VHH binders against Inositol oxygenase (Miox). Designs and how they scored, part 12

Target 1, 258 residues: Inositol oxygenase (Miox), of Mus musculus (Mouse) (q9qxn5)
Amino acid sequence: FRNYTSGPLLDRVFTTYKLMHTHQTVDFVSRKRIQYGSFSYKKMTIMEAVGMLDDLVDESDPDVDFPNSFHAFQTAEGIRKAHPDKDWFHLVGLLHDLGKIMALWGEPQWAVVGDTFPVGCRPQASVVFCDSTFQDNPDLQDPRYSTELGMYQPHCGLENVLMSWGHDEYLYQMMKFNKFSLPSEAFYMIRFHSFYPWHTGGDYRQLCSQQDLDMLPWVQEFNKFDLYTKCPDLPDVESLRPYYQGLIDKYCPGTLSW
Below, E stands for the ipSAE of ESMFold2; O stands for the ipSAE of OpenDDE; V2 stands for 0.75 times the mean of E and O plus 0.25 times the DockQ between their complexes.

## First folded at step 4 (VHH)

Design s40 (from c1 with S101P; framework vhh_gocatamig_d2)
Fold by ESMFold2-Fast, scan of step 4:
Structure s40 (fold): chain B 258 residues (1-258), chain A 117 residues (1-117)
Amino acid sequence: as target 1 above (258 residues)
Amino acid sequence: EVQLVESGGGLVQPGGSLTLSCAASGFTFSSNALAWYRQAPGKKRELVAGITSGGSTVYMDSVKGRFTISRDNAKNSVYLQMNSLRAEDTAVYYCAAKLYPWDTEYWGQGTLVTVSS
């Protein structure tokens, strides 16, 4: 369970999840998928997007005091050390939170950051603050969306599930739109890396297909680096730029549509 | 099978109005989202307006306040009311159905809107 029960930022984190769990409905997520699906907000390179992360703070994370770009490089370097032979995986570490730039375009934090969950069905126990944050969500009063399966068929596959709107789904769709030359495992990890109720909490197995069972180890491997690289030791970003620019040039070159 | 048929396109003077209609079949209309896109010559296709099954709407910035998207579930139809038309609104307008939970998109054939004197 990823519940934030103490710390000086508890009220901020709780408020973000209360707003998220109140307003993330099937209707809201459907609207956001339409709004962002043409990728017309900005044209810029990956490195320009990494730079933009420094203009925001993740309000769902009580322990992050340093710029988000440093977390991106820390995560990438952690993966590089553990998996030196998988350069595409190093790049996934750099890319994973770039969808958070939606916050700079006027999206509220509860529609950008934090743990994701399926809309359209009853939230399961490992969803953060589950017991105290969903009471005002109108979908829970709708018989179509308030049962264990809700609107979904058993084992429909996570690819066919409406996840709460945030940086995971946005970045996944952005990467697909711009035709990144990454393996399928990279796209899957990006799409579901914040789905902690599933890959860490063990919930939502009733929605999973065989593909999801096969991909779970990849998401769990990525999760090790996303969690343990939240440290105060700052990377020498300028010395790392040539290496990561080389990976960007290989997998997602030039000016991209965001 | 899914079918989307647009109608209502034509030639209009700047400042004029036009209503586009899209008749849909082959899916449960009331449960799915619909959207209008447009494509001008030499440009990529862009979202103009969208409407969810619950009636929430989204608009591109340049048409906010001028265009209104609506739906009629009894008629399986979605509409785009276009007011205060400008030369830059000239494009082929496409109706699209977004079928959830599959996130599958179907397109109509398009209808031409020309704004000129």
Scores: ipSAE 0.590, ipTM 0.851, lowest interface PAE 2.0, mean pLDDT 89

Design s45 (from c1 with E105D; framework vhh_gocatamig_d2)
Fold by ESMFold2-Fast, scan of step 4:
Structure s45 (fold): chain B 258 residues (1-258), chain A 117 residues (1-117)
Amino acid sequence: as target 1 above (258 residues)
Amino acid sequence: EVQLVESGGGLVQPGGSLTLSCAASGFTFSSNALAWYRQAPGKKRELVAGITSGGSTVYMDSVKGRFTISRDNAKNSVYLQMNSLRAEDTAVYYCAAKLYSWDTDYWGQGTLVTVSS
């Protein structure tokens, strides 16, 4: 269950979620999937995309004002320490937030950052600010989308669920389009790492298939490293570049379509 | 089995108009998105226009204001109204069904549009 109780950034975080929960509809998400599905916005390498993250501030995050690229390397290094033999998992840590670059192309923060949720069905209690942010969403007045299952069949699988549009779904689609040679667990973790109402809140079990039950421990493991640590030491990014360039060359080389 | 059948292609003069139609079957049409793509000789296939189940639209920049995509759920059909046609619009136009579990698009066979005089 995730709620913000107080803080100097609470108003900004609340405003982002109010806009998100007002405007993320079935129709909006479907439109964004069409808009971005050609991957024609930019051609660049992974390291160039990592550099672009430093031009962004995540308005849904009340944490420290670090360059976003440092968070990517911190997450990757945490995974590397815990899972030294799974080099593909180290790379997932570096990649996980690259979809946030959509904000540089004119997407509002509420369509890029923050916790995700299924559109097309009634929001469940662990969705952040659930009781105070959905009142103006037109889908909740549509009988097709206002019940527990909404437009979905029981146990249809999260792969068949239309998630709110953000960096998770965009990056997942980008990785598939560019034929990244990562294992299925990597694609799944990227796609659902911000689905906190499910992997942390325990909600939306009625939409889950056996695949989702099998993948839940992987998403939870990744989430341990994505959360900010109490004593942040700044990574020596320049000393790490050769290692991560080697992983990029192995799994997602060259100039990619974004 | 999903089927998409395009019609309406042909030869038209620069500045002219043409309407493409796509008849769909084998899926719940009213719940899914449809799109028009085109491929000119020597070029990659590109998105021209798309329409969601709710009627929201997407257009490539070069056709905005000239092309209009629409749908008729009762007839399981999607349309592309093309106005102010240019030589650069010459291409084979493909209808695509974009199911919301979108890892697989379904494609029609294409219809040729030639803008020349």
Scores: ipSAE 0.632, ipTM 0.852, lowest interface PAE 1.5, mean pLDDT 89

Design s50 (framework vhh_gocatamig_d2)
Fold by ESMFold2-Fast, scan of step 4:
Structure s50 (fold): chain B 258 residues (1-258), chain A 119 residues (1-119)
Amino acid sequence: as target 1 above (258 residues)
Amino acid sequence: EVQLVESGGGLVQPGGSLTLSCAASGFTFSSNALAWYRQAPGKKRELVAGITSGGSTVYMDSVKGRFTISRDNAKNSVYLQMNSLRAEDTAVYYCAAKLYSWDSYEDYWGQGTLVTVSS
């Protein structure tokens, strides 16, 4: 899933996570929720946003040889093959990384891409580079935020957890604001797909509610299709556009607020 | 339970100043972010200024340098100092609590206070 063996790519990935883990504090995330919560940055369609992905480089991703829009269609097509009866799930594959467009609006990479984690509590062992990237985070010197539970109650539920700011939380909030007609599991997968320390690492169980236990299999199913590897079978994007436009028209039509 | 009560709105001439106040109750004020939004007739409600529990601030571009948001944790109050007011600042101003709790992840709104900038 992850490939950090290339020296130049490893250095870039480490630098992104060092900056992320230094600067993602409770205060920072709260400020970003305020900044983006009015969805006034741009008016555009889903397909216009998909096109904007090609102007990005994901510096947390070790494989950057593909246009980002190709990854979106490739993920969507993988889901379509495995779940042909769940067209809303095909659309989730296309949508999942659209929050990355924040980078085109001046947001630094460490506040857009990469694995997410709860702020306001002590990072757990499966967080990427956990042992070497958090020492300059001021929240870890604050007794309110430096314990296993930190600011949270046991089993409070992930919906009540303040996650590090990135494309997951931004896109989730954007979809809710624009009243997408997707089922609850679609919103949940978008919100937590980058929360690898939880769905893959098995950490943060103390923050999970029954809803999170019920939803975990959906996030794990989606995760099978979100690959960080170069694929020889590139999607024919232009031939796929009519199908996905039909799904967009069904679930999230027209010009949206971003 | 959560209550936000705005005050300080009124009529001012262009170039004038107003201070809006918002008194909050029903949550742990010192631990949560607060913000001021505004809505003019026929327009979307937009963020004017926000302040985190730690005191960091965010402002919309058109009010930067003119408006200042502040908080007083001892008084459970947030303030918006508005200087160099312009006709386009005319709107109903809303105080919002951006709060997290164990059972909710919601914004709470006050009733609004009208600010009219007219000669």
Scores: ipSAE 0.100, ipTM 0.583, lowest interface PAE 6.2, mean pLDDT 87

Design s51 (framework vhh_gocatamig_d2)
Fold by ESMFold2-Fast, scan of step 4:
Structure s51 (fold): chain B 258 residues (1-258), chain A 118 residues (1-118)
Amino acid sequence: as target 1 above (258 residues)
Amino acid sequence: EVQLVESGGGLVQPGGSLTLSCAASGFTFSSNALAWYRQAPGKKRELVAGITSGGSTVYMDSVKGRFTISRDNAKNSVYLQMNSLRAEDTAVYYCAAKLYSWDETDYWGQGTLVTVSS
């Protein structure tokens, strides 16, 4: 049934990554790209989506102990304090986890939450639980996908890399489909904020273009707020609504396709 | 450069069958996913069926068991076999190429009309 050396929470996290690393194949990700790519699951505003986050539990995060919407506002407010002149960056903090709503449409946790990694090539050492979670992934028995570069060319750029399917990639595609008027730094933050093997682990440099290296400091800056704003100080969400509604109206107004 | 050309649409009676074909050029067909979408008048395009480079398939619930998507890499073609057709299947059917690069735009054919009526 189980095979763990620690408490129930750590077992839950390990089980999620074991399922993720077993089932996230090139074909699986390609199938999800087709499934979600028309954005026909729901019509709703950003604030409606923020409200839906409270119905979800992130099984990959052992430290989560309060509603996900509060984390979104905490992250946004931390960024606002540090970067008061960059209102688009404040909005990124509010948006970053909205792709997790896929779980409400029947998506399993291992296809929604957790650290992301490139499919189609051999996992690098800093991928979480790398040594013990990939043995049953069929792509690692395929010579096309089991080498360091796998299906990719050297320095092809992260824009040409097929990432494991989760809230990062889904939300990035949703934002592009709905024509959000955010800068490229914002799209990199959303798309790669869970790509810890790259921005924190220093891996996958062989896949990176110069643009990826130039954007790395921005993703690292965002990551500081995603980590540092996990304090128990809860935001007064109602007092913040007018400010963030103003940013939503500026960058991603109205009813959106999800 | 990238081109998708659909064929096989037409008028068919309820309960009948049609096979749609899509011929693709201008990209490495065998490495990419292909999909069929449809659009009825006044409605948004919806996914009908998709097939990955490895042959894995996705279907809309209302067509499961009736429609089959397939591909022929030697002919750079994707097919949609439609059986037990219903009046509500009436729509323009579009072929789409789904590149694995997220920065590439999905490529669309011009569409082929399928009308199901007596």
Scores: ipSAE 0.093, ipTM 0.597, lowest interface PAE 6.8, mean pLDDT 87

Design s52 (framework vhh_gocatamig_d2)
Fold by ESMFold2-Fast, scan of step 4:
Structure s52 (fold): chain B 258 residues (1-258), chain A 118 residues (1-118)
Amino acid sequence: as target 1 above (258 residues)
Amino acid sequence: EVQLVESGGGLVQPGGSLTLSCAASGFTFSSNALAWYRQAPGKKRELVAGITSGGSTVYMDSVKGRFTISRDNAKNSVYLQMNSLRAEDTAVYYCAAKLYGSWDTEYWGQGTLVTVSS
């Protein structure tokens, strides 16, 4: 492990979150949802997208040990071992970070990677670097967005919350647009896997519906495997390719719109 | 219910101009984003321009500098000013509403035809 609080990567990670928390406003997120919602940037298969992960650096990650595609296969294999009967869940592990390819299309890292948070309301304490990174966000000076509920109704449900723009929401929308034949739990885990202030920090309960309470155990289960990025066991990607191609052919076949 | 009604389409010569209008009802207009899409025969529907509740805009590359999207909250309307029209702009133009909490539901108008022909 590398302790990033004293490591040379702390400044990079902090800078990414400072930029994210400064620039992720209601208007910014709304604009990005329109910009990417046409899925006109590229046509490619899932395996082509997995290959593109190796061309990017996740600046929110304090310790990068090996290529990003290896992390995807490692996460998928961890899930496969724990849940051998749920092949759709194995595929979720492979897919979960594919939205990060937005960084290759000129999107700044603070709009692609890292922990997500609700825009349009006051950030809660478990948001990473919360006490030192939001001071320059203009929404915090707007009475509509600076209270605990902000623009939201109590218990409105996370599906009705405008999350900061990143790989979670982008990939969720991409999967819906391309009509992936995955269960609702898969779409939900992809959408909220980076919402650490909620599923790990226990914050934002006032925005949650009964659906969110029911889905929390699924997101927490997925999170166990997403944290295995520090594991020294390198997956044999080429030997795994036929298995995951079979899952892709079953749930999200062919050339997709990104 | 959400209703979007487009108008302003028609036949225009290359290099000409048209203004499309979209009248919206059934939701809080001032709080939501609106967008214009187009679909040419045999092609997929594509985003042309969008505008957020706060007035931020987004445009497809091929119309940047030629088209301008705007909104009038008092009239519950969104507009697309189209200048320097090209044959490639020929399409049915659709108004779309992007409502908070309704990301899985597409709210569309019926479309208005724009034909650019000599």
Scores: ipSAE 0.589, ipTM 0.844, lowest interface PAE 1.9, mean pLDDT 89

Design s53 (framework vhh_gocatamig_d2; at its last look DockQ between E and O 0.72; V2 from the best seeds 0.63)
Fold by OpenDDE, look of step 5:
Formats: C-alpha cells, structure tokens, sequence
Structure s53 (fold): chain B 258 residues (1-258), chain A 118 residues (1-118)
C-alpha cells in the first residue's frame, strides 16, 4: 500500500522527503520541541481536532487523497473489528494522525507528515529515499551525528532518541502534556507508527532497549490497520461519533491544550 | 544542583528597552536549550523565546522583531533583549533550561518582574 516508485504523486512525495531529510536536524528538532512544548497554540476537544483534519492534505501519502478525518475513523473501525475487547486501541486509531493539525498552523509538510527517523545519527538504509535525499543534511557532515550511533549510546532506548519532528512526536508529547489515561502501548503506537525504518525495515535495533522490543509488536499491529483501512468506502462518520466521543470522554476528556 | 537566576527586570516606559539576564549552573550549559517564559497577572505562563544548543531561536509572534534571545556559553548565561516594550509585555519573566530530550525535564528560575507603564 506504500508505493514510492511510481504514480502521479511520486514527484510531490519525493520533494517532501527531500526537504525533510535535508532540514530535519538535531537543531531543528530541538527548536520545534521548544516551540510546541507549552502547547499553547489552541484549546480544543479531540472531536474538534478531528474535524480540522478535513482541511489538510498529506503530501507524503501516495495512496489516498481523501480527507484525513475519514482515514481516522476507518483506522479506528478496523481496529474495533479486529480488537473489540480493547476500546483504548480503537481510540488510538482515531487519534494517530491528529498531530497533522500543525500543518494548518503554518508548518511545512516536511515538518509534519511522512516517515520518521532518528536524528543525531546516520540514517539507515531502510529510510525511504535514503540514497538520494540526505546529501544536503548538515548533520551528516558533523562527526557527532554521522556515525551509526551518533550521539547515542548502544541500546539507550527510543525514549532517549531524538526523533525527526512530525505529527507523531507532537501528538505523543501532547498526550503526555494533557495526561491522557491511555496505556503505554498507545503512546508507543502514536509516537512510532510512522517510524517505518524500525517497525518494518528492521533498522535502528542498536538504539532499542528491551522495552522498545517488547512494544514493537503493538506498533506493528497498529500499522496493519493504518495501511490497509485506506479505501474509497468511507465510513458513516455521523453514526460513529457517539461511540468515539464516549471513548474520548473516558481517556482524554474535555478541552485540551494543543 | 541546577540553578537559574534571572536579573535585569524593572520598570520601563512604553517604547523603552530592557535586557534580562539569566545565570545558569549545575548542568552542561552548552549542550542544552534555554528559554524565556513570562506570566502576566491572571494569565498562564507562555513561551517568549527559546534558543537551542546549536543557536537557533524561536519567538512568540507578539515579540518577533522586538525581542532577541541570545546565549553566552562561556558565561553560562542566556539573555533577552527587549525593545519597543509595550504595556502587554508586563509580566514576570522566567528563565528555563531543557536538560534532556524529555519534555518533562525542565528547570526554572525564580523570575524577574518587568513592568511597562507610563
């Protein structure tokens, strides 16, 4: 479901990743963490945020070009069908792309969407377009950041790794800031669902702790629904709202800080 | 022990200028990001400006073009040059340090009061 080798959107996708892999540096990510760390951009509910996704175009997605809110519900419903006993997991499906709202606040696409990767170390081979997009990244000319481990210690754990800035990291931090009552598995899914080099490519194991490895199957399970629920058959969102509002009320109620 | 000590606050007229300083100790200054926050009466604390270990800066929209954050690693200090001050800039200004890649690791000074009034 992820085709980066052909199609009418290839040029757009490649351009986005080229910019991403050029400008995502240790310094850049640090700056963004400062910028968004107070979560003072907007006060709104989860459902309001979901509504905002309809105004967003994901330029890194070669597969679909429909509103992101539908994808959120599609993903959630897919999970609901497969895992009826885990209502928190259903909510993860709804939430996972909400961080993309940063694009509506003026962030460029390459700082919001797309696959994520660790900064501060050499990009590994499974990073999409790895061979053709990192040439202009200044960190790769820095001896601190240009080796396999870079600034990291072996098996330091992904919690200690600086990930490229995007909707995954933003939403993860937002969830922590607002004290979502979701389990740790949910936080891993949100934070790393776009970390394809890790959960699909098998790379960056040298950075992983045992906890990361234990959580890897959950991220992989989520990925099944993120990829395969993208279809033209759009859900009846209005009929689904009460159910998911109930989950929101349970795990992340009220007006939140974004 | 991490310590952040602000100075330079005071009373200034609208349109005036003020420079805040923050002296830091107890951590590797050059490797960490620093920031200035402010809290006005009855309002929440908000980011004013930040500076990464690499020297990149971030500003809140209302202070862009008027405020400048800078750092001196040799002196373990961060500064906030404030020009064209306005009444709405009145607040207690806090120095903060980000000491890890974790969002939860942040240290604060005691703050310094800036009052902009005629």
Amino acid sequence: as target 1 above (258 residues)
Amino acid sequence: EVQLVESGGGLVQPGGSLTLSCAASGFTFSSNALAWYRQAPGKKRELVAGITSGGSTVYMDSVKGRFTISRDNAKNSVYLQMNSLRAEDTAVYYCAAKLSYSWDTEYWGQGTLVTVSS
Scores: ipSAE 0.629, ipTM 0.852, lowest interface PAE 0.7, mean pLDDT 93
Fold by ESMFold2-Fast, scan of step 4:
Structure s53 (fold): chain B 258 residues (1-258), chain A 118 residues (1-118)
Amino acid sequence: as target 1 above (258 residues)
Amino acid sequence: EVQLVESGGGLVQPGGSLTLSCAASGFTFSSNALAWYRQAPGKKRELVAGITSGGSTVYMDSVKGRFTISRDNAKNSVYLQMNSLRAEDTAVYYCAAKLSYSWDTEYWGQGTLVTVSS
C-alpha cells in the first residue's frame, strides 16, 4: 500500500488505478501476452535499457524526485550491502523495473506501472482503491470472473494465474525468452514484486501453491529494498558500472530481444 | 494432451491467397487464446496474428490489412486467411495455444509450409 495525500498527486495516482482496474480484463491481458511474447520491439543491452528508464515518469509512484535509473542502482546497491555473497540478487535490483520501457512504446501507464492483481476473479480488499475503481470493469459482470476463485482452481499456483499486464509479467517473460542464467528465485521476484495485495496485503492465499509459500520470503526480502532504498541521495553510477556490467556479462550478456 | 494440427499450406504465386487451418484438442478451446507464428529459414520464429477467447485480435505490422485471423469454437479450429501474399511471407507457419492458466507452457503444432514463388 501507499499513503497518498489529497491533491494533484492523489488525483494522478487514482486516475491511473481507475483506468487500470477498468481496462485490465482477462481478454486484455491475454492480448498483451500475445502482442509482446515475440520480443520484437527492440534489440539492446541491459545498460541501454537502464538508460531508457530515465525517459519515463511512473504516474503510480509518489517518489518521482530523482532519475529512474538511479533507483535501479540504489536498489541493487542496497541488496549488495545486505547480501554480498548473492551477486545474482544484486542484479535483480538493477533489472526489476526494466519492463517499464513498454511506456516508451506507446503503452498507457495503467498497462505498465503500479500494483498488480489477478484478473479473472473478484478483486480482494487489499487491492489499491478496490472499493472505488472496479465498477466499470466488464469482467465483474461476467459470472465466470466475479467470484472469489473466478476462473481458477483452489491452490492452482501463481504460475497458473493470469496477472494484470504490467512491467512484472513483461520482464519475467523477456528474461525467460532471452534465457537469463539467473536462479528461479530471481525470476519469481521479478514476476511478482508488484503483487502487493499478496506479498504485503496477505490476500489471494486461496490461489497459492506450496511453491508460492516457499517463494514468499524472497519476494518480501526484495520488497524491503525496492521500498526502503528510495532516497534523494544519488549513487555514483559511473563508479558502479564496471561491477554491474560484470554481472550482466555473467547472467544476461550482449544484445537482448525486448 | 494438447494437440494442434495445421493444414492449408502450399505453393502460391505472389499476390495469391491461402487459408491456413489449425484443429485443436486436449483443452477447452473456447476459453483460451490461439496464435499463428511463422519462421523463415535462418530467421527467428515471429508472431503473425493472435486471437483471444473473446475474439480480440493482434497482428504484426507487415500483415495488417492482408491477413485475417478467426476462430470457430464449435469446430475447435483457428484460421489464418492470407491475401496479397508476398515473397517475404514464405515460411513455416505454426499454430500455438496460449492457455490462460498455463501461459508459461508452449503448445505448438508441427507447422505447415507456405511458399510464395512463381
Scores: ipSAE 0.616, ipTM 0.851, lowest interface PAE 1.6, mean pLDDT 89
Fold by ESMFold2, look of step 5:
Order: C-alpha cells, then structure tokens, then sequence
Structure s53 (fold): chain B 258 residues (1-258), chain A 118 residues (1-118)
C-alpha cells in the first residue's frame, strides 16, 4: 500500500490527499469534465507546456522538491535507455505529467496531482491514506455511491469509470482532442498512470474489462520509469531538447489546444 | 432513440432576455450532465454553460452573471436563461447530454438560432 510514513514533505503530502479525498466526488468530477472538455483555455506547443512546469513542484510527492519539468525528461530518458526502439514510448515519458499545468491555472493541487481513485464507489484499501481521509467525503453518505460497486456494473471497463479529476484524465482528453498520432498504448498509459490502487495495489479488478487486463502490463512497465527516475540526478534539458522536439514534430506537432 | 429538442430561440434586441429550453428523451435524464453550447457562423462550437446531475454549474467567462442554466428532472428539461444579451451572443445554441459514465459519449440537439440585433 502507498501509505507514506516518512519523507521530508509528509505534512504537505497528507494535506493534499486529505483535501483530495474530501472534495473529489461524482459531482465535482462531472463539473470538471464540463469545465475542461472544450480545450479552449490556451494555445501552446508541447515544449511551451513543458517549460511552464519549470515552476511547478508536485505537492503530493513525499520525497522530492524539484520542478516537474525535470521529472518529465528523467522519465523519458529512462524509457529511452530501456526501450530504444520505441520512440513513441520515450515521448510518453515526456508528456505524462503535462496535465499538471492546471495547477498553474488556479486549480488546487488536490484536483491536479497525486494518485487517482474511482469516484462513485467505495474507496478500496490500497488508496493512499484510505483509513483517515475519506470521512468528510459526502459521497460516502449517498447510497448510490457508497457500496463496493457503487454506480458501476461489474467489469464495465475503466473507460466507463469516473476517475478522480486530475492531470491523467485532462491530458488523455487533450491528446484525443488534438489528435495525437501515438499508439493506443500511449493514450492508455497516460490515462491511468496515477491509478496506483489498481496497477500497483491490485484493487478495483472488479471494474476492469479484458482490455484493461491486457493493458495493465504497459501501465506497470511505464510505472517502473515514473517511479525509479525520481532522483536528484537532473538531466541537461538543453542537450536533450532537439531529440524530443523531433518526436513532438512526429506525433503531436505545432500549436495545440489546451 | 436519444432526442434533445431545443426551443425558445429567436430575434431579440441588445440588452434583452431570452429563455432557451431543451426537452430530452431516450436516456436517464436525472443521472447525466446537461450543457448548452453555441456556434456562431465561421466559428468553433463552444461551451456556454453546463449543469451536473447534482446541480453544480459551469459557465464560460463571457456569460457569467448574465446567463443561468437550470434543470427540471421531473420534466426531463434543461433551460438557459439569457439576460443582458449582446450582439456577440448571436449563434445557434445546442443542447448536449454528457453521459456520467463515459467522457467520450455526448448527444446533441439540432440547435435553435438566437439573433441579437437592433
């Protein structure tokens, strides 16, 4: 389970998850789907978005306090070393956290960062801080949402599950809106990479379709690089820029709608 | 068959008011979000206002304080009250239903024309 017990930033992390687990409800997520569904907030390139993350530190992370832009390049380079023949997978590493730009647009971090969980059903045991953070969530008082399956049917497929709102779903939908030419595995990994209760904790399998089970190994492979590249060896971004600009030109060129 | 039928469009003077209605059928209305979009000639369709099944609302910045979205689950209807209308509000207005369980599934009405002109 991902219940953090130490780290230099533990109080900030717990506060972020307490707010998340209090305020992420079916109604909240539905409202955010409407608010962000037209991608009319800003026009910018991928590299401009990466540059904006220079000023963002993820407050849900207990172990590191450096800008998320470095994490993007660290993850991408880790993937490139292990999978040199899958250039789209290198790009997934660069892209995966770009939805965090919502925090720079005035969204509170608990609505942007951190592990995700399904709204509309009872949280399962591997959700981080599950024992101590959900008591003020009003959905637990709603019989439509407070049972094991809640509003969902068994094996309905994760594409039919309303995940807590954050950078995973925002970025997935932005990529679809802008018609990125990446493989379906790339879209899936980005959409569910923060769903640790599922891909790492083994929970929520009763919501999964066969497609989700087939895609799980891709999400778990990505997680190795997302998790293991959170270290102080920061990359020389300027030397890496030409390579990743080439991938951007191939898969998601130009000025995009955000 | 899912149907969304808009009504209440028409010609109105600047500063005037208009109420759009959308009657829905063929799906569980009370469980889904509803929204109004608009499209002016030569422009992209844009969100105007949305309302969740729980009643929470979203508005585009240019209409905040002037437009009000509401829903009546007993009548399977969603409404857009438009006050203080301006020439730039001229557009075809569309009712949309957004499924609570699927981000990528939306249903659309045929639209109702609103013209703001003196």
Amino acid sequence: as target 1 above (258 residues)
Amino acid sequence: EVQLVESGGGLVQPGGSLTLSCAASGFTFSSNALAWYRQAPGKKRELVAGITSGGSTVYMDSVKGRFTISRDNAKNSVYLQMNSLRAEDTAVYYCAAKLSYSWDTEYWGQGTLVTVSS
Scores: ipSAE 0.580, ipTM 0.838, lowest interface PAE 1.5, mean pLDDT 89
ESMFold2 (binder alone), look of step 5: mean pLDDT 81; pTM 0.808

Design s54 (framework vhh_gocatamig_d2)
Fold by ESMFold2-Fast, scan of step 4:
Structure s54 (fold): chain B 258 residues (1-258), chain A 120 residues (1-120)
Amino acid sequence: as target 1 above (258 residues)
Amino acid sequence: EVQLVESGGGLVQPGGSLTLSCAASGFTFSSNALAWYRQAPGKKRELVAGITSGGSTVYMDSVKGRFTISRDNAKNSVYLQMNSLRAEDTAVYYCAAKLYSWDEFGSDYWGQGTLVTVSS
C-alpha cells in the first residue's frame, strides 16, 4: 500500500491523486491513446530522453531531492549488480520512467506520474487514497463502470484492462511502436511497474489471467530496485554512458519516435 | 472481420469544404474510438482528429477550428467535416478504429484511404 497519511509534501501528493482519481475515466484514457498513438511529439535517442528527465518534477513522489536521471541510472545499476547476466534487464531499469517526459509536452502531472489503477470498474481498497479521492469521478455513477468487474470479464488478463493513463502505458506503447527488441518480460514490467494496488496490494486478482500470475514475480523483482527514497550515493553517470549506450544500440538503437 | 471504408475525397479549391465519411463494420461501433489520419507524399502518417465512444474529441493544432469530427452510432459511421481547406491539407485521409477488446486491446484497424486534393 502506498500510504501518505503523514510526512512532508502530503498536500501536494494528495492533490495530484485527487485530480488523477477525478479525471481518469474510460473516455479520458481512450482519448489519450488516440492523442499519443502516432508518436509524433519528438524524434530523439534514448540518451536524449534520459537527459530530459532532469527537467521534470514528479508531484506524486514525496522524495524529489535528486535529478530523475540519477534514479534511472541508480535503478539500472542495482539491477546490473543483482542480475549481471541479464543485460536487457539492466536497460529496463534505465528506461522505466522515460514516459514521464509527457509532462514536458504540457501533460498534467495526474496524467503522467503516480500509482496506476484500472479504469472502467470500481476502484479497490489498496488504491492510494481510495476512500477520499474518487467521489467526483463520473464513471463511478455509470452502471457500466461502477461494479467490481465493471466493463471487464473475470480473468480477462491485465493486457485487456484499460489502465489509467500515465508513463507506464505511454512508454509500453512507445516501445511497441518503435519495435524494441527486448523480451516480453521487459515490456510487461514497464507496463505494470506502477500498478501497486495489484503487485503490492494484492487487489484486482479477479481481472488476472494465469499469464499475469506467471509474470507477477518479474514485476515484484523489478520493484526491489525501483527506489523512490532519497539516495545517499550518486551514480557517476558519465562513466556509465558507454555501457548503457551499448545496450541501447543492441535493443533500441538510433533516433526513435516519441 | 473489421472493415473501415472511407468516402468523400476529391478535388476542391482552396477555401472550399469537403465531408469525409467512414463506414465501419465487424465490431461494436458505439463502444470504440475512431480517428482520422492523413499522409501527404513523402511524409509520415499523422493524426488529424479523433473521437472517443463518449464523444470527446482531439484535433491536430493546424486543423482546430477548421475541421470537425463527429460520429453516428446508429449508422456505424464517423465523419470529418473539413472547412477552409488549404493546399497543405492535400493528403490521403485514413479512417482508423482504436478497439478495446479481450484479445486485441490497443490494436488499430485501418481503412484503405481516400485522396483529398486542394488545388486550383
Scores: ipSAE 0.092, ipTM 0.599, lowest interface PAE 6.9, mean pLDDT 87

